# Designs tried in a protein design chat: VHH binders against Translation initiation factor eIF2B subunit alpha (eif-2Balpha). Part 25

Target 1, 305 residues: Translation initiation factor eIF2B subunit alpha (eif-2Balpha), of Caenorhabditis elegans (p34604)
Amino acid sequence: MVQESIISSFRGKLENDPSKSTSLATVETLLEVLDRSRATTVAEFQNELNQVVAALEKTDYSSTSIRSAADLFTRFTSLAPAALLDQEDFSQVLDLYRQRARSFIKNVRGSRAKISKCARLFFTHHMNILTHSYSKVVLETILDAHKSGYHLHVWVTESQPDASGKLVFEELKKNGVPTTLVLDSCVGYVMERIQAVLVGAEGVMETGGIINKIGTVNVCIIAKSRHVPVYVCAETIKFVREFPLNQADIPQEFKYRTSVIERNNLELEHPDVDYTAPEFLTLIITDVGAMKPEAVGEELIKMYI
Short names: E, the ipSAE of ESMFold2; O, the ipSAE of OpenDDE; V2, 0.75 times the mean of E and O plus 0.25 times the DockQ between their complexes.

## First folded at step 13 (VHH; framework vhh_7aqx_2)

Design X4 (from X1 with D109E; at its last look DockQ between E and O 0.93; V2 from the best seeds 0.82)
Fold by OpenDDE, look of step 13:
Structure X4 (fold): chain B 305 residues (1-305), chain A 125 residues (1-125)
Amino acid sequence: as target 1 above (305 residues)
Amino acid sequence: QVQLQESGGGLVQAGGSLRLSCTTSGFTFSDYAMGWFRQAPGEEREFVGAISWSGDTTDYADSVKGRFTISRDNAKNTFYLQMNSLKTEDTAVYYCAADRRFYPGEWLETEYDYWGQGTQVTVSS
């Protein structure tokens, strides 16, 4: 019963606010759990969080984003002085966790604005950008640049099978940004007009590679072959402690929605995401700054120490 | 051991020019973005400018835009601050810094990984 209510709350957060990321919804949900927690030990509380995270991962929302967000949330909130831990009353520890959680969430909420600001350092005033699929942070980045006086022309792939790129196209058009919708199969054709590729990520791997909407790897390989820089906009909360070597190494829960996995015949299904290796990426632009893909591993370590 | 060493500081008249250098060792220079900072007596350290890994991208504080230019030579593990049209308010200790990340200078909450010892620049009227 408690799990159902938590899942409902999580879904409600996303359904009621289309601009809210899965990652943010995750950590907000975990904060709610923390606020209501009556745990008396660290172990008990950790178990409670783990159960909630497991429940969230059973939804059809991005498992990658849920996992990365949850891991970081747990890491940042679980730090307490030894003096507090030695006390019989665990309530003070929970209060500390709550304070830390709120601070963490505040930072997460501000991450897109920081990314947008950082990304503009790499833009020219008259730039043709190609983006793939629908990324909230990419969309915000482009819109902010436009508002700041950049004259961008944005090329958006349709991004089959769900044509999520059309949503970006419509939003950009609505805001007065010159935009062209592009067939996924035409990426190579239009790349000669592109000065930068800008994509989001569902997850940033320790390798410096990314998991993103199916078709991302194709776009990035084509860009690389034409010496077009590929910029990834991603919040640090999307950093994942995974080290994939190839497409097959990506966990199935990252590739497919839970509802699809439960159908037990993945051979007939196309993955929702693919892995783009670091050699095809130029920069990862985050809320803590832009970095080369090879620097991601080090940054991830810093986040967890 | 990581080392950053500033040089080129000194006394100069207002309107004059000065070129600072920062020589580095102990890390792969091309893997780091580089930054210049300055601190005047009694004031907080402030961002001057930064340069990306390959030198393709630069960022400057508004107070120095158009007057200062940052460049780097990855083969020499050195980056530079060319200061033109110097003003008395440019008087400060100038520091070079290194970080694997490149970010807007306004992000003062973010600390660079490595710092130099600083070089004094004095601009007289």
Scores: ipSAE 0.866, ipTM 0.940, lowest interface PAE 0.4, mean pLDDT 93
Fold by ESMFold2, look of step 13:
Structure X4 (fold): chain B 305 residues (1-305), chain A 125 residues (1-125)
Amino acid sequence: as target 1 above (305 residues)
Amino acid sequence: QVQLQESGGGLVQAGGSLRLSCTTSGFTFSDYAMGWFRQAPGEEREFVGAISWSGDTTDYADSVKGRFTISRDNAKNTFYLQMNSLKTEDTAVYYCAADRRFYPGEWLETEYDYWGQGTQVTVSS
C-alpha cells in the first residue's frame, strides 16, 4: 500500500509533466518519502529509502537515471553528522535531511538553465547542429541559443524504434527553429554539413563515457571521423560510478527495461541504449561546468565517496 | 607543487595599456582552463575573463569586453591578459586562476582550483 502509493506518485510526476526527467522525478519522490518518514534511527531511515529505491528500479523507466539520482540524493541528504548523535530526538536529524534535500532538489531543477548557458559558450552564431533522440536538456539548450539570437539549423534523427526524435523535431518547429528530421541511417550523409553534435546522456560513466539512446555511439564515431565536436549535455545527477570498457561491460539493467529483463530472453532483445567511450566525445557540459571526458572521474567521483 | 605567478602589473595612465602574464608550474597546463579575476580594496572579487584548455573559447565580463584580450601559450605554460583603454575603475589586484572546468564567469559560487598571489594594477587619472 505504502510502496504502491509512492510508485503511483512517481509515475504521475512523469506522466503528467512531459518535461520532467526521470532523475528529477526520482529525487522528488524520495523527498516525499523523507517528508512522511517516522524513522527513529539512521539505519531505519536508510532501510526505508533503500526499499523505495528498489521499488522504483522495478518500473520501466530508465534504471540508469533512477540509480544515479537515488545514489546522489542519498549522498547529499541522508548522512547524519556526528554532532547530532548526542541528540535524543531523531526528528532533528530528519529535519536536517529535509533541509538538505530541498536545497539539492532546487539545484537539480536549475541544472538545465546552467547547462544551457555553459553550452552556449561553445556555439557560433550560424551553426548546423545534429542531435540524436530526445534530451530535455539539449532541447532547452537549443531553444535558449535560438532566443539569444543564434541562427541554428538543427538536424534531428528519428531515433527508432520509439521515434522520440520526432517529438524534438515538432517542438523545435513550434518555436521557429529551422529543423530537419532524418533517418538514423542518414547521419553519415549529413555529417559534413554539421558544426557540432549535441546529445544528452542517460548516464555519464566514471570513465567519461556515456550511456544514451541506441544509435548514439554510431553518431559519435561518425562525428569523430569527420572531426566534428561532440558535446554531451548532462546534469551531474546523471553521473554513475561505473568503469565500462565496452558494450558488454554495461550492466544489463541499464540496457533493457526492467519488464524486458524479467519476462524475456535478453539474447533475443534489442537494447534500448548503447555506450560511447570517452575517446569519441569532446566535452561533457554540466551544471558545474564543461569538462573534458577524462576529468569526469577525478572531478566528480568524490560525490560518491 | 602547483604554482601560479602573475607579473606585469604596475602604474599606468588612463587610456594606456598593460600586459599581465601568469606563469604556471606543477600541473599539466593544457589540462586546465584559466581565468583572470580582480579585486579592488573593500570590494568583492570580480570575474575578468576566462579561456578554455586549448584557447579556442573565451568569456569576458561585460565591463572589459572590447578592451581586454586573454590568450594562452600552452608550449610556454603561460596565460596572458592584454589590457587596453584602461580606466581608473580597472585599478585592482589581478589574480590568475586555474580549473579543470570551463564555465561562465557569472557563476559566482564556483571556486577555481588554484590561485596566484596577485599583481597590483593602478590606473591613474
Scores: ipSAE 0.707, ipTM 0.890, lowest interface PAE 0.8, mean pLDDT 87
ESMFold2 (binder alone), look of step 13: mean pLDDT 81; pTM 0.825

Design X5 (from X1 with S54Y; at its last look DockQ between E and O 0.97; V2 from the best seeds 0.83)
Fold by ESMFold2, look of step 13:
Structure X5 (fold): chain B 305 residues (1-305), chain A 125 residues (1-125)
Amino acid sequence: as target 1 above (305 residues)
Amino acid sequence: QVQLQESGGGLVQAGGSLRLSCTTSGFTFSDYAMGWFRQAPGEEREFVGAISWYGDTTDYADSVKGRFTISRDNAKNTFYLQMNSLKTEDTAVYYCAADRRFYPGEWLDTEYDYWGQGTQVTVSS
């Protein structure tokens, strides 16, 4: 049975740190499960993890992000080749799992800094950047470049309906970055002044397209039409094995929170996200390097081998 | 089959210049970022410089910045290293490498997908 204190810990991680991704919170929670585990066999431990993941997927956080992060955690820590299973005592196997899990999480926590440094390679010294919605990775990237002496002017969309762009605007102004807040409908109007679009992602698809906050596809189509590069900043933990072809093809778990899906109220088309096909993107900038969208599939294969 | 072949190495006096070439085959050249690395006897391999898919972005090691210039010609599937103001400490085997990703050279735990055979550069006093 799933321990309620673990699920409460998961919610606490996300409620008490708005900048923490669902993916990171998931793997941190699974480490807690691993630390407390008294499993005596691999199968017992895997069942324990599966039950926790299933319970986490029923929260109001992205079930796709939770499942993808959990799959990565399991492959890095628990499903490794026979060398991990060649231990004398299962408690020794769990200790090896714990060591590997801590190393994995340390690497995940450092991802934003690596992405920021990698993205800066593509900045010019004087640059107008357009960003849509709130992404902690994008915010950190912009601030890193600013501290490194780049002269940026950042154009931030409001990102209605949650207006999360206002938070980005205020944070950038607080740090001395020249910033202009614009209506979502003004993207076409301002694009002629923009040298690059910089956005985050909720998920990076196997095809190299992205799922991100509603309005992202509009920004990217307009940028493409004006030959403005679109850089996506995303941790590799957000890579998923999905290949949607259109907006209707987006998995329901991305579109709506679990509670909406369970109530079977799908007649209203009020999605929180949209899909941007890879042809509208220039680069995916990650903690393992920048890549063209068509290279994402190959990187996904490496992650699952 | 993927092939990377360095050329242009040799003996040069300190303060001189040398130009290395890396010719490639077996992959779509414009899909790959390219890098130069070097290794002196008894030392670990070190990053020299890297260039993005179309040549619009470069990254150099601090030890060569201002003296070395990298470039690429995607029409000829060829990648270059122009070395000026050479010093004896530049003596090494120089390798070209290719990777689908472009990333900072100071990342120590990441390795390029394809490597050349290497070409010797010797800088005499």
Scores: ipSAE 0.714, ipTM 0.905, lowest interface PAE 0.8, mean pLDDT 86
Fold by OpenDDE, look of step 13:
Structure X5 (fold): chain B 305 residues (1-305), chain A 125 residues (1-125)
Amino acid sequence: as target 1 above (305 residues)
Amino acid sequence: QVQLQESGGGLVQAGGSLRLSCTTSGFTFSDYAMGWFRQAPGEEREFVGAISWYGDTTDYADSVKGRFTISRDNAKNTFYLQMNSLKTEDTAVYYCAADRRFYPGEWLDTEYDYWGQGTQVTVSS
């Protein structure tokens, strides 16, 4: 496939379905590539995937999500018995990869529902929750809880600069969930009313920390200082084999959109995301269960072995 | 070496109570969520209940809700299953289990990392 066609397909998946995550779109796109692949060796196929991933990372969608999804996809699909690999006909190997890929994608599609169910274990029937920015999994989690009879009041930050929190606010309001829109600068002021912070993640680092919308670290630090638990809802497909120690250690491609990086004037730009260290997080709630941040590293190893 | 050891099982009459204990060693107890499972003869192993790392959150099977209570003592590396209002259908081998993750018990595609040997609970009519 021509790179342009691949990118177009990827963008189309996201544009045609606003509920679709970047991660899911990524792996679906990779499946398409796999379905059309005429590779004759593992190396050739791997190279083909790498080229596609590189092309996707040139888009302005979350590089973190693309990378993590692609890495896991590749890992899960590239497992084949030695007996199959020794055959001259690589088509059987590709068929196996396709089967594994479809299974993997099926699991990814079900991840939000699992997270939502798991998250409710930590909710009380009358709970004030603060969320930051727009997270599909967080929104779904809240809505599902509401439908299940929880009486939640959700405090949503505006989440500048794009005010993405307003989208969450509107969606919650539409669904009858009591909600209050909060200025980013008022997080400290309202924290006295909050019983839990619920945020998403663009990436979950090996450290157990997360990369998320700029302002996340502020919210979490404030929560921690007031002994308010911070719950992160994140699909395992967002786990990244990165070990940042601080904000500066976060790759530039994670901090800025590709179009911004290409302008070569990052000194005048604020990052789109920040890093929240594990000490400010209480739990990572995933499709494989809730875990402490310090357990993320081990889970990541399990996923790659 | 990781060890989980159940105790407290035995014979009890219907309507009676038992308290099971699971004592652990070989791992940091507070880093693990703990679970109780049971298996009756000829039946599949089923989830009974689970407790989070510090005991703040619990989950129970519908069949035992209101009758069973799980607690833990991190200082003693032990967690418990208090079983009240026992029924004949509660007869089973009860197992304790440990996992770093806490998740709904109905998830069948997830396995706990460590398991005990089990203790027999028999409820007579």
Scores: ipSAE 0.864, ipTM 0.939, lowest interface PAE 0.4, mean pLDDT 93
ESMFold2 (binder alone), look of step 13: mean pLDDT 81; pTM 0.826

Design X6 (from X1 with L108F; at its last look DockQ between E and O 0.84; V2 from the best seeds 0.80)
Fold by OpenDDE, look of step 13:
Structure X6 (fold): chain B 305 residues (1-305), chain A 125 residues (1-125)
Amino acid sequence: as target 1 above (305 residues)
Amino acid sequence: QVQLQESGGGLVQAGGSLRLSCTTSGFTFSDYAMGWFRQAPGEEREFVGAISWSGDTTDYADSVKGRFTISRDNAKNTFYLQMNSLKTEDTAVYYCAADRRFYPGEWFDTEYDYWGQGTQVTVSS
């Protein structure tokens, strides 16, 4: 019963606020769990969180984003002085966790704005940008740049099979940003007009590679072949302690929605995401600054140690 | 051992120019963004400017824009601060710093991975 309520809360957060990321919804949900927790030990509390995370991962929302967010949340909240942990009353520890959790969430909420500001350092006043699929952070980045006086022309792929790029296209058009919608198969054709590729990520791997909407790797390979820089906008909360070397190394739960995994033969299904190796990426632009893909591993260590 | 060493500081008259250098060792220079900071007596350390890994991107504090220029020579493991049209307000100890990340200087100046010892710049009236 408790799990169903939590899942409902999680879904509600996302359904009621389309601007809310899966990651943010995840950590907010975990905070709710923390607020209601009556755990008396660290182990008990950790188990409680793990159960909730497992339940969230059974939803059709991005498992990658849920996992990365949950892992970081747990890491940041679980830090307590030994003196507090030795006390018989675990309530003080929980209070500390709650405080830390709220601070963490506050930072997560501010991450897109920071990314947007950082990204502009790499923009020119008149720039043709190509983006793939729908990314909240990328959209915000472009819109903020436009509001700041940049004269951008944005090329958006349709991003089949769900045509998520059309959403971006419409939003940009609505806001007065010159925008062109392009077929996924037209990326190579238009790349000679592009000065930078800007994409989001469902996950940033320890390798410095990214998991993102299917078709991302194609865009980035084409960009690389034409010496067009590829910038990834991603919150640090999307950093994942995974080290894939190829497409096959990506966990199935990252590739497919839970409902697809449970009901369908995966051999007959196309994945929802693909892996783009670090060699095809120029920069990862995050809320803690821009970095080369090679630096992601080090940054990840800093976050977890 | 990581080392950052500033040089080129000194006394100069207002309106004059100085060129600071920061020579580095002990790390792969091209893997780091570089930054200049300064601290005046009784003041907090402030961001001056930064340069990306290849030198393609720079960022400057508003107070020095148009007057200061940062460059780097990756082959020499050195980056520079060209200071023109110096003002008395530019008097400070100037520090070089290194970080694998490139970001607006006002965000994380205290989080740079490595720092130099600083060089004194004095601008007289």
Scores: ipSAE 0.868, ipTM 0.941, lowest interface PAE 0.4, mean pLDDT 93
Fold by ESMFold2, look of step 13:
Structure X6 (fold): chain B 305 residues (1-305), chain A 125 residues (1-125)
Amino acid sequence: as target 1 above (305 residues)
Amino acid sequence: QVQLQESGGGLVQAGGSLRLSCTTSGFTFSDYAMGWFRQAPGEEREFVGAISWSGDTTDYADSVKGRFTISRDNAKNTFYLQMNSLKTEDTAVYYCAADRRFYPGEWFDTEYDYWGQGTQVTVSS
């Protein structure tokens, strides 16, 4: 079926490029749909997109990341001037959408480089950094600073249960960055040496809090207690319009993979993510600049307007 | 009503110094990063320097590094530009600006939220 081919293409994008985010793969997949679309009305095209997004949300990738990316894709691609909408030949509307979509995707692909450059404003030239889990944007930020002459020592948590921190450790060592791998439980012991915590996010909530790999809230609470700044590196396509108050409020699609939801008793499964409230964060560093967590809601509104 | 008002501009001889001030009202000053920009006649507005919300972090254009110093006093809602070793090339209208975000000055396609009216600085040879 058509949806099966689209899902396969989506999975292929993520499997063939380990550095690609779910959000970027989503918008690239939607561009493929747009390129092949034979819709003759805005409503028909929007229905095409909605069906594809629904199918992507049934994969084991983050449904909230998929939905948020799709909403931004629609916001920046699907508006048309009134004069163009009066035309009987909808193909000109689709061509405008295609032009806008390619520009949007180019901006999304450049997001990590912009975040890396913005984050560097907050680095000192001799700096101990703690990072938790595997974040592609944090890794790129650290490597960019290293290549720019910053003398960093990076402390990486193992990040159980998947031990993704070992991959970060290996990549940093490969690039000549002084790096120490530590147990997740060692964060309190090490924090006295740390000048900044850098973490990624699976989602940045409208409150300015984040959802990220389990263990992140522990790191951030400890950093707060020691007055160590916590910098979150996140693309604006990760911003979501949610207001979680506690760990129970995390949207279910962040908590568990779809296959776990369908097959297992969710009350018994180890959570994959946690929520860190904005009071434990210092800055959200994005492709549109660094901001205090309390500014996220207002900046998110600007993105939708 | 958000207001940014520059002061301290004037005529100065090359090699001299000036100190500009930007007094603000109508918003919570500590919630905003601040920037100085300048525009010479017939030229595009250019970035001079920016300072983070608390004042802990600064970014300067290469053309002014080492000569200009920016600072802020959040208790007085005031943002400053100390200009030393002035050159005739520094002649311009200087603008104060405020934004919720702090970002690199070479991001030329992003505009600050609020702008002052400008103050003239003229550096004579």
Scores: ipSAE 0.709, ipTM 0.892, lowest interface PAE 0.7, mean pLDDT 86
ESMFold2 (binder alone), look of step 13: mean pLDDT 81; pTM 0.830

## First folded at step 14 (VHH; framework vhh_7aqx_2)

Design Y1 (from W2 with D56G; at its last look DockQ between E and O 0.97; V2 from the best seeds 0.83)
Fold by ESMFold2, look of step 14:
Structure Y1 (fold): chain B 305 residues (1-305), chain A 125 residues (1-125)
Amino acid sequence: as target 1 above (305 residues)
Amino acid sequence: QVQLQESGGGLVQAGGSLRLSCTTSGFTFSDYAMGWFRQAPGEEREFVGAISWSGGSTDYADSVKGRFTISRDNAKNTFYLQMNSLKTEDTAVYYCAADRRFYPGEWLDTEYDYWGQGTQVTVSS
């Protein structure tokens, strides 16, 4: 039985810290469940986690982020060595899980700094960068490069319909980064001035493609046609086990908020995200290094071995 | 069978230059970032420099920056280290390595997928 206080704690983490990702909030919430757990078997504990994850997926936060984070948390924390399976007192198994979970969360918290440093390897002294939507990791990457002495001009799309790009524009201006806000439809016009596109991802597919804010695929197609590299900044906690071929292959729960799915005819709804196939991407820059999109499958398998 | 073979090592006087080569086989060279590492007797292995898949991006250890240059020729499946202004402290066994990922050399807890056997570089005073 999922307790309402656990879901309230999850929402609180996101509401109290605007910079916190849904992925990080998910794993922090699952650590709270693990810390409180009185499970006496692996199966009992796994059922406890599954109930909480199912409840979190019913919120209006990114289902892609919640699913990916929960899968990796479970994989990374609940492995049981053969020696531990013979333990009479399951509390020792739970203590091992807690140690692994804290280490995992520490790594997740450090991911943006690692990505920012890794992305810097691809920057030049003077760069015009185009970014679409609001990505916390992209924003941190740009600010880190600016503070390190790079002379950037950042072109930010509005990112309709929620206009989240205006938030990025204001934050960059506040920090003294030269920046221009443009219409989403202006990307083709401005691309000739751009040296690199820098975007985040809500999910990185096993094929190396990405799910991100609606409009991303348009930016990436235009960039490809103009031979502008597209760098995706994404934490490995965003990796998902999916093999989409097209927009229709993306599960509807990734495209729409849960509340929209439950009350609306989805054929009439504007999707929140789109899919960009790997051929339109240049690099996936992660907390374990930069990689070509086709290498993502190998890295994902390593995480699940 | 994956093979990385270093060559070009030897004895050189301080202030001199030396060029190392790493020839590769058994994998698609253009799919891999490449790195040079070195290990002096009694010391831990240290990062020297790395180069991205196409050669468009590089990273160097502070101790060699400005003196060493890395490059690659994807048509020849070969990775190079040009060492100039050599110092006696550059004496070490130099290893080439390959990884599907490209990342900063300062990441202490990462390890490349494939390694060569090493070539000795000795810098005499």
Scores: ipSAE 0.694, ipTM 0.889, lowest interface PAE 0.9, mean pLDDT 87
Fold by OpenDDE, look of step 14:
Structure Y1 (fold): chain B 305 residues (1-305), chain A 125 residues (1-125)
Amino acid sequence: as target 1 above (305 residues)
Amino acid sequence: QVQLQESGGGLVQAGGSLRLSCTTSGFTFSDYAMGWFRQAPGEEREFVGAISWSGGSTDYADSVKGRFTISRDNAKNTFYLQMNSLKTEDTAVYYCAADRRFYPGEWLDTEYDYWGQGTQVTVSS
């Protein structure tokens, strides 16, 4: 499969379905590659996947999400019995990979619904929630709670520079959820009214910290100072085997879009994401359950063994 | 070694009350969500209820909601199930379980990390 065609397919998946996550688009694209693969060895197939992932990471979509999704996909699909691997016909191995891939994708597709359900365990019927930026899983979680009879008031940051929070604001209003749009600089002012902060994540690190839209760390620090719990809604497919200790430790490819990196003027640019350390987070709510940030490392181990 | 030990089970008349306890050792109790399960003869194990790490959140099966209450004492490494208004259908072996994750009880495909040996609860008519 020509790299251009793969990228086109990937982009098409996201452009044609705004509700589709980058992670899901990634694994669906990888499945397409797997379906068309004519590899005759594990090494050949792995190389093919690696090339595709490299191509996807050249897009301006979240590299963090692409990488985490790809890693988990590869890990999940690459498991085959020794007896099968000893066979001369590698086609049977590919068939197994395909079956496992489809199962994996099915689980990924159901992840947001599980997160939403799990999140409600921590909600009260009359709750003021603050969210930052645009997260599909957070939006779905709030909407589902609303539909389930929770009387939520949602405070949404505008989330500069792209004002992505306005999209959330509009969607919530459209669905009858009481909502207030606030300036990013107003977070400290409104925090006394907030009972919980609910944010998404582009990536969940081994530390239990998260990479998310620039401004997230500010929100969480403020919340922590006021003893407001911070809940992160994140699919397990967003778990990344990275261990950043500070903002500087975040890989450049996570901080900047590829197009920005290629401009070679990063000194003049601020990142699109920041790192929120685990001490500022209360829970990571995932499709396998809610966990404390310090438990994330153990879950990652389980995912990869 | 991780240990979970249930106690407080026994025979009780319908409409009566029992309080089960689960005493734990070998792990940091406050780092785990706790759950109660039960299994009647010839039936599959079913979720009864669960409680989050600090006790701030609870989840109950519909069959026991309003009658059973779960609590925990992190200082004592002990987990409790208060059972009121007991019914004959509540007869089962009750198990306590521990997991670092907290999730809805209806997620039957998820297994807790640690389990007790169980205690028999018999409700007579």
Scores: ipSAE 0.871, ipTM 0.942, lowest interface PAE 0.4, mean pLDDT 93
ESMFold2 (binder alone), look of step 14: mean pLDDT 82; pTM 0.832

